# VHH binders against Protein farnesyltransferase/geranylgeranyltransferase type-1 subunit alpha (RAM2), part 5

Target 1, 316 residues: Protein farnesyltransferase/geranylgeranyltransferase type-1 subunit alpha (RAM2), of Saccharomyces cerevisiae (p29703)
Amino acid sequence: MEEYDYSDVKPLPIETDLQDELCRIMYTEDYKRLMGLARALISLNELSPRALQLTAEIIDVAPAFYTIWNYRFNIVRHMMSESEDTVLYLNKELDWLDEVTLNNPKNYQIWSYRQSLLKLHPSPSFKRELPILKLMIDDDSKNYHVWSYRKWCCLFFSDFQHELAYASDLIETDIYNNSAWTHRMFYWVNAKDVISKVELADELQFIMDKIQLVPQNISPWTYLRGFQELFHDRLQWDSKVVDFATTFIGDVLSLPIGSPEDLPEIESSYALEFLAYHWGADPCTRDNAVKAYSLLAIKYDPIRKNLWHHKINNLN

## First folded at step 1 (VHH)

Design b05 (framework vhh_7sr4_2)
Fold by ESMFold2-Fast, scan of step 1:
Structure b05 (fold): chain B 316 residues (1-316), chain A 126 residues (1-126)
Amino acid sequence: as target 1 above (316 residues)
Amino acid sequence: EVKLVESGGGLVQPGGSLRLSCAASGSIFSSYAMGWYRQTPGKQRDLVADITSGGDTKYGDSVKGRFTISRDNTKNTVYLQMNSLKPEDTAVYYCAKGYTYEISDSGYEWTYFDYWGQGTQVTVSS
């Protein structure tokens, strides 16, 4: 190591680095101060306007800190009881939460807190929730938290009237959107005590039309199986569906099982899987199920061959 | 619930006759296609005969001219009249219910059987 003389050099870069380090130290100290104040106020069980403001500052930097959301909820309950207008107070809290939610769409505590506020609200409105749900789904149409919250709202408000049309719109936008297909199933399970023959026929036609557009799409096939299982007492639906599914596999069941190169292409491996499942439920059609699963293992879905062999073994 | 109960099986000598009956529960029996299948040990199940809701019948090649399928919608029953029985007719006979569909684009008529009986043994032996 040689020592160099820098006495003639102005230290501008050192001053800039020192300023950046001081800014980082100030951020760390500010964070420690906020957390220290929060712990002190929580220990005192203080339910004050200054405590409410402190929780907002902490949530801005640490939205996953569960304890702060519980503390804020306790403060809000107390402040609401002291308010001249509880509806206005809670609506202002929801307005604040809207901004926090849009910035943190995958944070569980935020959605949980939102549910708690609606339970606390003397006149909660599903209509108020719809614009936020739309904005969040428009940004990420497969966000699990947003879909779960929408389902919670439907159950909480006992309101399903727009859900079938909404699911249809999302499927029209993206036919592969499994979240939209799952939400459509949620509607049938929860919104209807009795289903009419017309509703069943319309739904089957909707499913068949979507499958016809993209036969190699797993989502509507999974949905169709679930729909059949939900309405298993309607044998006419199973028979029509089996006939429809058979149109997507050609004559592969009548051909000898040979090398993959000797087997024709089919329009849908999911149709073959659907038919295999159906035939596997009846000992009289076991041979059809075994052949279908074997064809999936050999040519139409060889990546999952161990699954298909397992399904064959379970048909005894 | 749909339930199929076969009867009329048994031991018969070659050249003899048997009538199998299949009683089905359900008010929609008249809308069903009905069929008879048979299975011999070590062989696949094969179609003996079927009958549509409209009364149209189809027969397996080995039984044509000897067997007759019929239905009585007032009794919710399908029958298989077996004449000129041969030792090779020895099998377990299964009753089945299903639906007949027209595949519009191909012009093919397809019958799918979705419910089966327990089977009845027919033995043709001297």
Scores: ipSAE 0.000, ipTM 0.082, lowest interface PAE 24.3, mean pLDDT 80

Design b06 (framework vhh_7sr4_2)
Fold by ESMFold2-Fast, scan of step 1:
Structure b06 (fold): chain B 316 residues (1-316), chain A 124 residues (1-124)
Amino acid sequence: as target 1 above (316 residues)
Amino acid sequence: EVKLVESGGGLVQPGGSLRLSCAASGFTVSSNYMGWYRQTPGKQRDLVADIYSGGSTKYGDSVKGRFTISRDNTKNTVYLQMNSLKPEDTAVYYCAKDTYYDILTGYEDYFDYWGQGTQVTVSS
């Protein structure tokens, strides 16, 4: 809102091909003016209120311009040291950033800058981050940057208490949401040193219930395998889980391998892959693994036949 | 690798002059923010003068018109010319380099680069 004077500054021309490409996109005299002023102030290493305002104007039109975010951070660091209230200063910067973030949800630099502000803040709050994270995920439940930032917050604040319930809620909303399943795994990897028998049984039941709802969903099968590997050696896999997986492949293991047209449909090719992996870990069940991978190659997942042949060749 | 070495401090009478030098190694002075700060026992360090890469300077209110910050890029050295010295200018003077952050790579320096300090005493 405040209009600053730049009469003492000569705009510098753009010197790099990358910045020339950005100018072609914008095709505005205002963009050229802003960029020229920014280059001049950066050249002077000016860390001032007018420089801060200029970076905001540039971010509004070119939020992917990496250099401007770095410059703004250095200005904020310097001005914060001159401020009578550092917490108030940084909270105002976060308030400004909230609006920028909501308008640019797929911009990597914004999330990186947000992390840097929280590191700089003397009393950062995870509770302050939760509403914006929820809004962004509600709008786009598969936004990689938002999920990555939430994980960073959990590690930065050492706070995982809401994450399992949150992952459950998003899986209930969309059972195919691989980001939610990935986040659930993140919880088990980082929040727990030891899992109790009750927690293990409850988690396996949760997974099996979700698989039963949609057997041809890759996400819970990948998650099940990872969860078993995380807490058990593959040689000690729970027989209940193996028996459950077997219910989705019918009797294909008892049928001769020959023509694809002679083989029945199965409820889940992912169940067959899961079982092949399990059987491949034990020499006594190697033949079952070979048969399962062969069935995947000829009928249940022929697009990836070269992968299945490779897996057969790597069996002991 | 970054090192700052101050020199030129000493005892001087009120109204006298001193020139402090800050010899830098491990980086280029002309490409970085450089500042002079001072500290009296029991107080925080206060800004005396600073110089930006482009040559712009700023001074603390108590020293404006009396002190001048400058640099010699060839010698990679920053100077503080102190004129009309007063007893209240008595302090340990420190040369400092501001830290630069690369947000994208996460390379952040959490420590200020400071020299060891040089004592300036103004008394009769």
Scores: ipSAE 0.000, ipTM 0.215, lowest interface PAE 13.5, mean pLDDT 82

Design b07 (framework vhh_7sr4_2)
Fold by ESMFold2-Fast, scan of step 1:
Structure b07 (fold): chain B 316 residues (1-316), chain A 125 residues (1-125)
Amino acid sequence: as target 1 above (316 residues)
Amino acid sequence: EVKLVESGGGLVQPGGSLRLSCAASGSTFSIYDMGWYRQTPGKQRDLVADITSGGSTKYGDSVKGRFTISRDNTKNTVYLQMNSLKPEDTAVYYCATSEIYYESDTGEWYYFDYWGQGTQVTVSS
C-alpha cells in the first residue's frame, strides 16, 4: 500500500451520498448518547467500573474534553483506595494511558493526567517513563509537550543524572535541535547551584566545538549567552568566550559603516549579535554595541532591521 | 514484564513466502521498539528487522528488499512478511523487545531484552 497525495484533487462542497450522511448521523447520535450519560454520571458522582469504561470510550473520541479527565481521575482515586494492590492498579492505568498518549501527543490534559497518576503512585518510576519519552522524541524531536513532561519528571524525581548525556546525544543527532539545547540549559538551571572550574571549562569547550562546526546556527549562540549570564557572578567572566566570538566577525568593527556592498562577509551574524549584546551592558563599550547592531541592520541580518533599531534605542 | 508469542512459521519451498506474527502481552506494546532476529544452530542470533512504534524500520543486509516488518498496535502484534525465501533463510525466528535502564554508578545504558520462544522457518525442496 502506497501513501496517496490528494493535493491536486478538489473535494465537492455540499452534496453527500446517502450512506455517508447516515454514518455521520449515527456517529453524532452515539456521541450525544455517550456525552449525555457521562454528564448524568458526573452529576451523580458515580465512581464505578462502568463509569471508568465510559470515560475511556469518550476519551477515544474527545480527548480534549477536560472534565472527562477530572472525572476519570476521581474514579481511579476511589477504585485505587478499594484495591488490594494499588501498585498493580495504577500500573494498569498507566499502561492504558500509554496508548492514549501516543495517539494524542499534543494534548495537554493527557500529560497533566499522567503527572497526577505518578503523584498518586506509591512507588513511581522514572525508569518506566523512559521508553515513552524516547519513542515520542524519536517520532517528533521538537514536541514541546514531551520535552515539558521530561523536565517535569526530572524535577518530580529530583533526578538529573541522565540529562547532559541525553542532550549531547540529541545534539549529535541534529545540531540544529533547539529543544535539545534548551533542555541542556534546563539542566544547568535546575541541577546545579554552583559550577566548578572544571565543569565550566568542559561546558564552554562543548559549546565552542559545536559553534565551530556550524557557526551560522543560532541555537548554541543563544545557549552560550544564557550559560554566561547564569554563572558570571560565580566565576570571573571568561574573556576567551568574547575572543572566540570575535573570530567569526573578521575586522568589521574597524571598518567604516559604508554601503552593504563595501562590507565583507562574516562567518556568523549570531556572533555579531552575541558581541553586541555583551558590549551593550557596559557604557564603556556601548559604541561597539551600536555599531554591531547597525551592521546587522544594514548587511548581516536586514530582515530583522526593526529589531536592531529597537536594540539601539534601548541602549540610549 | 512482557511476554512475546510467535506464530506463522513452517516449511516452504525456495521462492515462497511466509508471514510471521508476534503477539505481545503484559506491558503496553505500543511504547516498545520491536524486532525480529533469527538463529541457526550453533550460531549467534542476528538482526532480521526492527520497527519503532512510530513506524521507522531497519533491515539486515541479507533481507533488504525481500522482507517487510510492520506493526498493528490495536492487536498488540508485530509482523514479518518474508518474500522470495532462500534456503539460507532457514532458522528459528525470534520476536524481541528491550527495556532501557540507566546505571548512574557506571554511567552506562543497559538493555533488558525480552524474547519469544521462537518459531521455526524451513526453506527446502
Scores: ipSAE 0.000, ipTM 0.123, lowest interface PAE 21.3, mean pLDDT 79

Design b08 (framework vhh_7sr4_2)
Fold by ESMFold2-Fast, scan of step 1:
Structure b08 (fold): chain B 316 residues (1-316), chain A 124 residues (1-124)
Amino acid sequence: as target 1 above (316 residues)
Amino acid sequence: EVKLVESGGGLVQPGGSLRLSCAASGFTFSSYAMGWYRQTPGKQRDLVADITYGGSTKYGDSVKGRFTISRDNTKNTVYLQMNSLKPEDTAVYYCAAPYEGDWSELYTGEYDYWGQGTQVTVSS
C-alpha cells in the first residue's frame, strides 16, 4: 500500500486473473493484487509487519478466507515471540479482532481465531471477553456462534460463576429464547459435580414459575425433562413435578378416547407430552403413556401424529 | 500444491450419457465449492454447474434438467452426470476450484485452479 513497498514481490497467480476474466467474474483490481501478494508472501514464508497489514486488508474484504487467518496467526505467533511485551502485543491483536468480530457476527473463522489467541495468551482474561459477548447477544440473542464461544470460555477458564444468573436474565428478557434455556442446562451439566437438595428445589421452582407464565412454550418443558433426568432417576421423578404438569391437561386422561370434538381443550400439549414420556418409563404406567400419545395424535398435536405413533411403538 | 485431474470424456451419440469425474488434491476438498466449466475454441469458458461444500447446486441455463453435479468428500472427487447429450454440448470440460481458502458466498463463481480439461464430443 502507501506505507509498504512490494516492488520486490511478484503477485501470484497470473493465470488466475485471466481465468477470472474468461469466466466473466469481476474482481476489483485491489482484490486481485491483495490475493496475489498474499500468495507470494505465503510461498516465501514471510512473517513481517507488511504481511500482517496485508492479512488485515484481505480479512476486511474476505473474512471467511481461512488460509489468511492461518497465515495471520503464524505472523502473530512469530511477532509475539520477538516482542518485549507479549501481553500488550496480544491485547492489541484482540482489540483489532473485536472490531472485525462486531462487523462479522456469524463468521466461524473469527471465533476460532479468537480461541487460538486466548490459548496463546500468557494471561488470558474471561472478564475481557464479557463486553463483546454482551454486545453480540444484545444484537442477536440467538446467535449460535456467540453462545458457543461463551460456553468455550466457561470451559477454558473453568469459570461458571455468573452463568446461571446470566441465563436467568436472558430468559426474563425473552422467555422463548431456547439458546438461553440451553445455556442454563450447560451450566448444570458442567458447573457442579454435587448438587444440593436446596439447589434442585430452587431450580425446579424456577422452571415451574416460567412454565406457569407461558404453559404452551416448548423450551422450559424440554428443559424440565432434561433437568429431571440429569439429577433424578427416570422412574423416581419428583411427584410435585408430575402433579404440576397434570394441572395443564385437565381431566383428559380420565375421559374415553373418541371423537376429537368431544375432548376438552388443555393449557399445554407439552405438558401432555412430558407426562407421556414420564409414564412410558415404567411398565406400570404404560397404559397412561399410550393414552397420552394417542390423545396428542388425534387432537392436541395431530401435525406430529407419526411421531406419537412411533413413541407408542417404542414402548413395546 | 492444488491439482485437479478430469476423466470420463469421450465420443458419444446424440441422446447418450457420460459421467465426468474430477479428482482433487492439495487442499481440504470438503471445505470448498467446486465447479464445471466448458469451452469451445474461440469462445469464453461458460459455467456448466457448480456445487458448494454443503451440496447446494447451480446450473447453466442450457444444461438445467439434463446435467447433475455431485461430490464425494471421502474420495475428494466431484462428478458431472450428463444426460440427453446434444451436439451443442461438444466442448472441452474443465474442473475448477476456488483460490485456496474456505468456501463462502464471496467465492461462488470465483475459480483460480483449473484442470487440464477433458474433451466431450457429441456426434453420430
Scores: ipSAE 0.000, ipTM 0.098, lowest interface PAE 20.6, mean pLDDT 82

Design b09 (framework vhh_7sr4_2)
Fold by ESMFold2-Fast, scan of step 1:
Structure b09 (fold): chain B 316 residues (1-316), chain A 125 residues (1-125)
Amino acid sequence: as target 1 above (316 residues)
Amino acid sequence: EVKLVESGGGLVQPGGSLRLSCAASGSIFSEYAMGWYRQTPGKQRDLVADIYSGGSTKYGDSVKGRFTISRDNTKNTVYLQMNSLKPEDTAVYYCAKSFDTPYGEYLPSDEYDYWGQGTQVTVSS
């Protein structure tokens, strides 16, 4: 937008090693010039409007260049301290960053910089972050960086009130979305010191309902085990959960171990794995665990045969 | 900096039509709730129309069936088509923008974060 003069600055050339040249990495002349100017201004520790604009130009072409984000943060911190209105200045910076973020959804430095700006802001707003989080998740519902940033916001603002409903909505949209199941677990780990009886019952019902819809979906089974481990003092392997899981494996534990062709189909290999894990924790049921892992190795998950044998050998 | 610039106001005869436009700056326009509010001297601001990120709309009882709100996310602009104008529609019309929730929930007027300067609409013979 603005045109700045750099006639008083000698660009420092981009240094590429021999390995980069062998890989035939080419840079535009403009990029070389911008990087040279940035290196010169950084060496001078110049914290000026022209330096701020230069960092924006570099970020437009090289958003993964870590050094430029650190330099921009130093400039912003300096300029905000001299501003008549620090809130307006930082909101303007966040408005600029929104555009950069939308163009670079998987760039770690952008999300890290965003956290730094919120920490610097006198009156940061979680409400301001929600539209960009929604837009980014709508574009890619499994984007690790967006989910990580949302978790950071929940912790930074100490606000978890909408997270359980949000996770539920994304699970309704895509029951296989492991990121949504992981976020639901994040809620229980961080939002609750103690779970009420009603919350426990409602959550178990939610999990069982989702398993019932797609019994061969790994995500809710992994989540169920994690939830049970998190609240083991309250839950202590509720017999209703174990009974529920056994409905998906038929009578395979009562049948002799024969050839794979003689064993029946089951509704969920993950149910069998869940039960094997449960039985393996108690000396009185270790024989059941051994049989379950053996059945997984022989018929229900033979691709992971070596894993199942390893688990049998590790039983006390 | 978020700026809302209104245009299209003016003087019209009763029964006439006007189209108001509000050009909004901001990188996430499609995810913001946008609204039109009006105010006459000495009175509180009244809802004219809202349009949410999901495209759903809400209208004030006095304008329902006569006014239509729409948005063009490509142009970062919200529109208010005003038909069958009455003298009672004379007011300063304000464009408003706010952060939207992931669910596109209703935003009360006192929760809007940004307001335009306003544009005068006068309906008179």
Scores: ipSAE 0.000, ipTM 0.233, lowest interface PAE 16.7, mean pLDDT 81

Design b10 (framework vhh_7sr4_2)
Fold by ESMFold2-Fast, scan of step 1:
Structure b10 (fold): chain B 316 residues (1-316), chain A 126 residues (1-126)
Amino acid sequence: as target 1 above (316 residues)
Amino acid sequence: EVKLVESGGGLVQPGGSLRLSCAASGFIFSDYAMGWYRQTPGKQRDLVADITSGGSTKYGDSVKGRFTISRDNTKNTVYLQMNSLKPEDTAVYYCATSSDYAEWLESYSEGDFDYWGQGTQVTVSS
């Protein structure tokens, strides 16, 4: 709402092709004026309230402009040092950034800047980050930047206590949400030095229950394989998992590999792929792996037949 | 009710051998995994060896090739044969078992063992 006076500053012309391209995209006299003023203030190394407001005006119209975020960070760092209450100052900056983020959910620079503010903050709070993360995931549950930032927060704060439940909730909302399954794996990789028998049992049951609900969903099958690989040195559940997976492919392994129209339908091509991978790890079951990949190439996933042939060629 | 009693510890010269025994009672021994751990004062307990109900074994990196774990289900006893002993093997050795049967575990971590013996001291010095 407040306008600052820039009458003492001469706007500088755009000196690079990159900034010329931005001006052409925007096609506005206001944008040209704002950019000219920004270049002038940057050249003067001015770290002032009017410079801070100018960066906000530019971010409002060109939030992907890298240089302006770096300039704003320098201004904020300087003004914070002059503040009576650095915590309050940085919290006000985060409040401003929350509004910018809600208006620009797919902007990379916003999340990088947010990380920089939390690193600068004397007492950063993961609890403060949770509402904005929730709002943005509720809007787009597969937003790569939001998920990446949540993972960064978990590592930065060394806090994973809510992540398994959170992943469960999003999987319950959308069982096909691969971002939620990926985040669940992130939890196991990073949160646990030792996994208990109860946690292993509960996780295997969770995976199998979700597969049972939608057997032709790639996400929990990919997750099961990853979970098995992560904890294989402790687990002998391969036989139980193999038995479970075979319930989705009928008797196709017992049938001759003839024409595709003679083969039955199966509940999950991903079960067959999972079994092929498992059998391919052991020379004693190589023939089962070859047959499974061949069945995928011929009938159950012929679009990726070249991939299946490649996998067969890589077996021993 | 579950009781684990270690024996066979003592003082031995470097390069010597000892055989530890752990007599178990109060549970169906053949259904449970058994483990040997060791601890020196001020350190966490380290895995020496474990053996599943099915007979699969796992060893700590520092003892591989020197120590052998075995079990006799008819005697409810687990054994640790220690060969080529080094001063670094000096520790209190503990026998352990789980309160639960876990069919899908090929090996156990320290957190999976609920019952521990009182320990037996092994000292390797010249």
Scores: ipSAE 0.000, ipTM 0.272, lowest interface PAE 12.8, mean pLDDT 84

Design b11 (framework vhh_7sr4_2)
Fold by ESMFold2-Fast, scan of step 1:
Structure b11 (fold): chain B 316 residues (1-316), chain A 125 residues (1-125)
Amino acid sequence: as target 1 above (316 residues)
Amino acid sequence: EVKLVESGGGLVQPGGSLRLSCAASGFTFSSYWMGWYRQTPGKQRDLVADITSGGSTKYGDSVKGRFTISRDNTKNTVYLQMNSLKPEDTAVYYCAKGTPSEFYEDLLSGRFDYWGQGTQVTVSS
């Protein structure tokens, strides 16, 4: 930690409507001083080492302050251009950012800044990003920002080689982890232009095995529908998938629609929803779709009954 | 118009045998994969067996080793030979027309777009 002199700078007072309308936070004298100095240096467009240090101090107490991240990026860009070793300079900036990121995992500006640094870097490394991604996911396996950043890295580096196995590992750890299922879908959408018959068959088996373990888990059913839609030309609503889904609803479609207490329990309401969607795609099976959505509305998912009525009304 | 007409169902004693036939018309039979499904009251429809235009077969776990699916492209007919029948085999058996055989291997399970009216098989002493 270097202590910098600001005796040549007059702090500008903190002026914000946010304090009156959106923020009831009382500013400490230290925070007022830092913000006043930042406002003054920004107004002067000062791109100096003391300005860089000031942005770090402000980020430590106010990491969501968008203006300070933009100012720091301008300073870094300027100082990097004057550096003898741009790679070393940017790697030191990433080292600093690693600590900030670990302390603020749900801050959008931090992940956005990481992307900007990697774009600026002459030889960025996905391998360097992996340890921080692992630590963050180990701490919170459902953190949307960390998953979004990992997807961005895969696209930026055009590297998907470990992503299917990674998604499998997190699904094995927590079968309900929708972020892991979403990442698995991201892999199929982006990893290759051509998917082999073996890959397609293996993936379908993976999905069905996970559904069999916990039939009342929404994530793999949503994933299965998405996978069917993505590879519609290859799957064409395979009878194996439809027959498999049917094993989770018993004989409910053969029974008269009556009061909820007269209807049996089923292993999965999501299976019934999946089948309703399938039947709703063909006018010849419209009656099956209407019955399935009606059963969801009256017994198997009454909390979403307005959604089910809407789906019935949207059938041709 | 596609037509599938099942025959050969009936009452048989446990340990007995039956041969189901499905006469197909209205499409180029030899170009399509064919299958058999069964359904018992209160249960969902189960895959019994399917067969590609080239003769490759797949069976449900409960019937493997006891049932044999075959086809005669000259007669536009698919057959299901059922041996060592058990009371649990009691069901309505449906003949099914799949997609063209070139698409069968995409998921190794077949895809059916038409079913016949079904034929009852009852295994009882």
Scores: ipSAE 0.000, ipTM 0.076, lowest interface PAE 24.1, mean pLDDT 81

